VH-VL binders against Jasmonate-induced protein homolog. Designs and how they scored, part 15

Target 1, 185 residues: Jasmonate-induced protein homolog, of Atriplex canescens (Fourwing saltbush) (Calligonum canescens) (p42764)
Amino acid sequence: MASTQAMGMTEQQKKSVDEMVEKATNMGVNVQAQNSAVVSMINQTNVSMTFNENHNWSGSVVGTGYPKSIPTKQSRQFIHQGDAKDGSQGAVVYYGSNANGEPCGWLLAWCAPTNVTPTKPNRVYVDCGAQSKFDTISWDTIKAKLDVGPATTNFTDVDTETTIAAGVTSTGSFASVGAAFGLST

## First folded at step 22 (VH-VL)

Design z9 (from e6 with light chain Y94F)
Fold by ESMFold2 at other seeds, last read:
Structure z9 (fold): chain C 185 residues (1-185), chain A 120 residues (1-120), chain B 107 residues (1-107)
Amino acid sequence: as target 1 above (185 residues)
Amino acid sequence: EVQLVQSGAEVKKPGESLKISCKGSGYTFTNYWIGWVRQMPGKGLEWMGIIYPGDSDTRYSPSFQGQVTISADKSISTAYLQWSSLKASDTAMYFCARIGDKSTHAFDIWGQGTLVTVSS
Amino acid sequence: EIVMTQSPATLSVSPGERATLSCRASQSVSSNLAWFQQKPGQAPRLLIYAASYRATGIPARFSGSGSGTEFTLTISSLQPEDFAVYYCQQYNNFPYTFGQGTKVDIK
């Protein structure tokens, strides 16, 4: 049962998300991605982040899979191939630490429909906070929230001073997802 | 029939606390975001924030972060908006509204509004 | 945050005539745009979602169009009950934002 408070996207977060969307776009163009989400994530914390978990509602990761580590101040990418009917819909959780060395988690979820329409747009959902927040994730609950979510959003956990921002847009026949995992301090 | 029914009008003084309510009926309350919208006298609509009552996930507009608390009691299908210390500038009409299903992602059902008047 | 700008602020039209209301976003909101009607002393009512889809029970004289940054609400033959304030609202970016409204008055 989560009780959190949030603050809005800074100009720096918007810039970082835009840069990650651009990286995802360049990668998707280079590999001629089709019916997929190309995801680029930057670690703006002070420690390396490690992969914890993924979830698939539709589609699956291709290539060498999810980056197992995201070094401090670096970005990593993956491609999530959609299925024919429902496109690419998935989530990832990465673990790291806040400024006080406390274990924390960052969750990114996306919906990239096979055919983007006015009633089936690209969507994202984000969350972050203490690592224990992610011990018992209800993926049905995350999906329900993602299904009515925006294309660009952010969240700040005031208790851990962690923050996350993400955006998604279409590029031709694939979606570009950019995310910035960070600290609010 | 899907309905949102809000608590009655309030007349308060600056510095007092207040908690207004929004009760949902005719649908599964825990499966929909509930949002709060402010309308200052003679002004337009301002989105304040939303809560997902199923897990209490709460998101605020930056303009309202730290100014109000949004909460819910799912056992009685009720969302709340509360102030710890009212200001005269909080005088406004406050609406709750439900965000619809993925086919109609928009405020599809609205409460009738609660007028809050804060004056010395 | 995305600023939604509506024009005109007030639109004076006669019953039976066509009204055209504009809404502009400060950056693209794709088709994630809704229109609401509000009469004095009442809650807003959803008219249009996804830029152009009529909500349940909304008369066919209301139509929406546009994508990206520019959107239009058209009322093809104004009825006496249509004189109200109309708001656009984007739901593409957190935080969600409303335009300042267009009042449609009897001429």
Scores: ipSAE 0.894, ipTM 0.931, lowest interface PAE 0.6, mean pLDDT 93
Fold by ESMFold2, fold request of step 23:
Structure z9 (fold): chain C 185 residues (1-185), chain A 120 residues (1-120), chain B 107 residues (1-107)
Amino acid sequence: as target 1 above (185 residues)
Amino acid sequence: EVQLVQSGAEVKKPGESLKISCKGSGYTFTNYWIGWVRQMPGKGLEWMGIIYPGDSDTRYSPSFQGQVTISADKSISTAYLQWSSLKASDTAMYFCARIGDKSTHAFDIWGQGTLVTVSS
Amino acid sequence: EIVMTQSPATLSVSPGERATLSCRASQSVSSNLAWFQQKPGQAPRLLIYAASYRATGIPARFSGSGSGTEFTLTISSLQPEDFAVYYCQQYNNFPYTFGQGTKVDIK
């Protein structure tokens, strides 16, 4: 536990994020996605996770929408279509439980510009913890953090022993976002 | 003028606690990440962690997780770096730095540094 | 963590000459790369962000290039005030990491 906190992303988290990015890439290629974020999320917790809410700064979800649930050890995907000016920028919150059965939340935010440049790169922001942490989300605050965020990141909440990791990259005309929702064991 | 002003040099003994400060002015303090960077004598720069003072969101380098506490008091535009029990190996220069806005997205403003000396 | 490796460790250059500093990342950091200058007893100063963009107030003799894993800082005509240690830093992956530095000395 202490090792996981001290080392940042575990090797398993890195592998899971890479697999989710690859899964998002394959989906985006198959549907010929353009100016969009293709998002793949894996539930590495011990219970099913349930969709709570989304937020859009630019663009909107298409197709069948956000997965309403993500069964344990399974992945789910969605496509978020970007606007012409600002691309795809959005967030999702999923709820589940930690190892002790306590209600918890996982937040994933992404920025996938219409045209990726050195000063407008793909970005992600992640958060997790007690479900109550997500009762009063300031989306302006999340956006400010996302706007200067990295392309790959993680966070572990020590109190609930929850963890989240995410990465984003561009493939052709779309961005592939991979995320792993988990427990820090 | 945008600036970060750090507290003065500290001379401490092993086992003592310490809290050093970094005060921001000339900009909206709560809207920018503040990071801490260590430089051991004669060595390079080491990123320690960052805090978003607006909501106290704090992220640590794995090397420093559990070794220090980063915090902020947004009411006085001040970030802090804190040790509960100093070691001689904590002797270093400590800088705070701001991550710029989306146009820059790098450490664009630095404090002057705080020298911490820990000796018996 | 992304390891940033700078070369050479020390570069001896005469004033007015060109200095070329290298920075290699252990995996791609895209263009999420910054360069800093630090003089003894002073805080670092941002020179370059986004691999190639000069920060406000930085002289045109400083230029950055590269993307992915290979980056270069060039000082086209070295001035006396440019003798310092230069660090690269990636901000593509958490945690952010610095290179170990290149010291630019007068020859």
Scores: ipSAE 0.888, ipTM 0.934, lowest interface PAE 0.7, mean pLDDT 93
Fold by ESMFold2 at other seeds, last read:
Parts: sequence; structure tokens; C-alpha cells
Structure z9 (fold): chain C 185 residues (1-185), chain A 120 residues (1-120), chain B 107 residues (1-107)
Amino acid sequence: as target 1 above (185 residues)
Amino acid sequence: EVQLVQSGAEVKKPGESLKISCKGSGYTFTNYWIGWVRQMPGKGLEWMGIIYPGDSDTRYSPSFQGQVTISADKSISTAYLQWSSLKASDTAMYFCARIGDKSTHAFDIWGQGTLVTVSS
Amino acid sequence: EIVMTQSPATLSVSPGERATLSCRASQSVSSNLAWFQQKPGQAPRLLIYAASYRATGIPARFSGSGSGTEFTLTISSLQPEDFAVYYCQQYNNFPYTFGQGTKVDIK
């Protein structure tokens, strides 16, 4: 049945991403973030998700670091402080399970330039699927795709019936990144 | 220098399969997304989907998911658009196009188009 | 999906005069907007990216402006080779979407 599902962003995913962008915005305003990506992620799967790894092309996480877990139907946030030249550019991978209990992964990458311009916009890249897909990641390949990515996107893995959606926008001196990790069914 | 060259025009009947090609040259094929764009007779442009040939990462417009298959063979710098069973409504011009590097972000190089005609 | 609405559908302009084409997005696309020109029987060609930046080899008479939801392509002095269909396209949101086109025709 999954072979007939539409692969575009659902109304629920769009709403969830917008809510996560707003949570990231509120957090960034409250802490007076600058030259940073403030990232909010919601776990819309049926199990808790666990942090697997991160990658930095520019900048690094600050504060208490990456959330080690994201309980089902809850959201967690972090702040990634950008470097002066290239801003905040990074990625995270979280592991969880699909509806059949199979191990799966969700990857979120973002690019938040120090100065957003028409030719240097905010960008996101997303991926999800079987956990084994993330055993060996080519971060150069992810970066090349991120570098020309949109500000809002989604992906659905047909085999595992996992899905992910994300968006990024500028708010004053920082970028707000919202992501929804979920199941396509 | 940078070119996308598409396979020639096709005349087909409903129910037949078809695979058309788009060969890139003059650049590192595996480092750029290649997209497919449909133009029905007398109509505008419709984005169908993209593939990153380096790892075969493929993303479809919702309107085209399940209707076509986008693939690539990086060993010969070629992307493909494929139908398992053509319909008369598939009659259109099909373009491939490259998404440029981070400085451009847009479809900067286009193939010449492949006209597909499906009729009984 | 972001709907891109172009106006007018057809614009009749005399050679040497100014043409102004409009493109409206159903929600903000920031400056992630491109313009393409397509002549009969040809592939589209990129004119403008990032709302206002001319692609390589595009004459200075083509200029783009706007951000957010409202965008304009201006051809300051129409030449015979400029009579074509023009498309805007947003690349802010997946899926990427085109406007329906504006035909620029000889008056």
C-alpha cells in the first residue's frame, strides 16, 4: 500500500515544521542568538529517538549540546554557533524505529550563512531510511547537495516508510531551523 | 563546454515502455543535480524531479511520484527518464537540466529536449 | 506547493519599448527566484537568478527585481529576438514550481 502514497510534504508535516521554526525562533530571541542556527526537532514516530552523530562544516554546537534523545511526540532544541566567515553549517543523525520495529535513521543538515544574501541563502537537506544507510556517510556528498538545496524540503523512504521534513528562515541575526522526523503511514 | 545532450524524438503507442536519456559532458557529472521538466503541447513548464548521480539520491515532484522513474548511470555520465506503460497524456517535450553550483542555484544548463508522442 | 502566478498572460509591446512582467508567489520565496526565456522549438534559457542577478551572457536590458512574494522582470528596450515566453520559477521550497508563463508578443 505504501507504494501508492504521495511523497510530497503533507499538511501535517508543513504545520509541524512551521511550529518547530517558531519554537526555534522563540528560543533564539530569548537567548539573543547571533550568527547561529537554532534548531528545533519533533519526533513524530512511535518510539524514542537517540542521537547518533553530528558533522560540522562550519561552527559547532553550544550550550548543553545535542539532545541525546527525543521522546516520541516531543521536541528538542539545540543552538549551533557559526564561525565568523562561513556561519553555521552542520548536520545531525538520529536513530529510531519504523512502524515494524526496524532500525531507521533521520538526517538533518542545514546551512545558515553569516550574512544571508540572495546568492547565499539559508538551506536544508534531509534524508531518512534504514539505519544501515547511515553506517558510512559521505559528508562531502551531503555538503554538495546541501549547497544547492532549498529552504524547505522533505523526503520519504518508501522501503522503511519513514519521512522527514524541514525548513529554515532568517530571524534577525540568526536562522531558525525546524524539522519533523516521522513515519509516512 | 558544459552540455546536456538528450536522446532523439520518440513515437510510441499507449502501453509501451520508454527510456529517454540525457548525457552530460564538460563538467563533473556526479557533483550536480540533474532534473527533468515536462512541457505538454502548448503549455508551460512542469518540474518532475531531480537525481544526484553521485549517490543516486532521487527526489520527485508529488505530481510525478510513481508515474515515472528517474535514474542515472554515472559511469557514462547519463541520466534517464523512464515509463513502464505510456499513456496518450504523456505526449510532451521533456527537458533535462542541471542545477548550477552554490553561486547560481538555478537550472543553468538545459538539454535540447526530447519530443515524446504517444498515440494509437 | 508554492503557486507562482504570472501576469499578464500576454503582453503586446512594440520593438524598442519597455516590457514589464510580473510574478507573484503564494508565500515568501525570499530571493530564490529565477527567470527563463523560451523561444518556439527551443529549450528554456536562464536569464535571471537570485531574483536580480543576470546569468552569464544575458544582455543588460534584462533586469530582475523583487523579493518575498512579488517579482518583476523588465526588458528595457525590446529587441526582435526578445519576443518569447518568459517563466518565473521558485527554488525556495521543494517541489520547485514554475509560473504559467507570459508571452511577449509584437504589438
Scores: ipSAE 0.893, ipTM 0.932, lowest interface PAE 0.6, mean pLDDT 93
Fold by ESMFold2 at other seeds, fold request of step 23:
Structure z9 (fold): chain C 185 residues (1-185), chain A 120 residues (1-120), chain B 107 residues (1-107)
Amino acid sequence: as target 1 above (185 residues)
Amino acid sequence: EVQLVQSGAEVKKPGESLKISCKGSGYTFTNYWIGWVRQMPGKGLEWMGIIYPGDSDTRYSPSFQGQVTISADKSISTAYLQWSSLKASDTAMYFCARIGDKSTHAFDIWGQGTLVTVSS
Amino acid sequence: EIVMTQSPATLSVSPGERATLSCRASQSVSSNLAWFQQKPGQAPRLLIYAASYRATGIPARFSGSGSGTEFTLTISSLQPEDFAVYYCQQYNNFPYTFGQGTKVDIK
């Protein structure tokens, strides 16, 4: 048993990601989103999370911008409007703490092309761990990983016992992105 | 020419350690995921995990997490698959493969394979 | 994880004839599906990506189709070098998974 931990997406994480995708879908329908990523994130940690940083490869956030905080066990949403050519491609980093009070970060990146095709699908990339991991981010490196990423993924950092899961799907004229930020303990 | 060249066949006993290698050439090694795939004798292909050598970002299939270590040395364009204590059930062919660029999303370049035999 | 199921397990086909291989996903993988060919003692070779796009250097007799949960690889006129095992693989959901393979052998 030693040195082995569950690293795959749990049934609970899958349910949480699906609920966040549904919440993003409902929001996108309500506002008649076009060529955009509607993003819903749930904080499943024991502390409030705070916005740290964003990056845009294509498009930009609209409306009231990125949620400044995500209270524990609550969700928050934003809409990222895509450019005509390349759609919505961006990332966000939120900070919080693990069970030991150590500062940690959660990174969510998405790619939502203007026109989804078999060779230009929706994609996500996720990462989490000690906050220092995010002190200097190479956005070119994140983009390279995102460009060949899946539509649904997860990651668990064994050292900090943090975890993240995310999924993206198309809903007519926009993409719905759902993410769950959490602890593996 | 883009190539992945793997280390040679290994014959080991249970409990021994092993590290096999996969050297990339003809492309920027640090900018592409490298994955490992197991093929047990007479069986199909199993995805084990991937590493991004540029920052050592490593992702495992759940069934292989804690069973092997995937690593890379970007200074010599080489990825590794490692066991701390081999079992007879680790007897298999092991392939490394590169995930292509954004125009493709699949394993576009494969190493020739490394046969690992573990027997007492 | 997503289970990929291939059928038939073995397909016996005469040279020059058409071969049709099926791959089913346990849930939608959109078009994030690849096909590989593996001959005995060799590494797999990428044939098709994105469900229907031929990889560089793959002959036109190989074609892929499908989306969602149902996918097909077609070899329009089988050549002697095409007798091999064929695998589908989804890359929509982490972890990525392969089908169990379809062996195409000579009748």
Scores: ipSAE 0.890, ipTM 0.935, lowest interface PAE 0.7, mean pLDDT 93

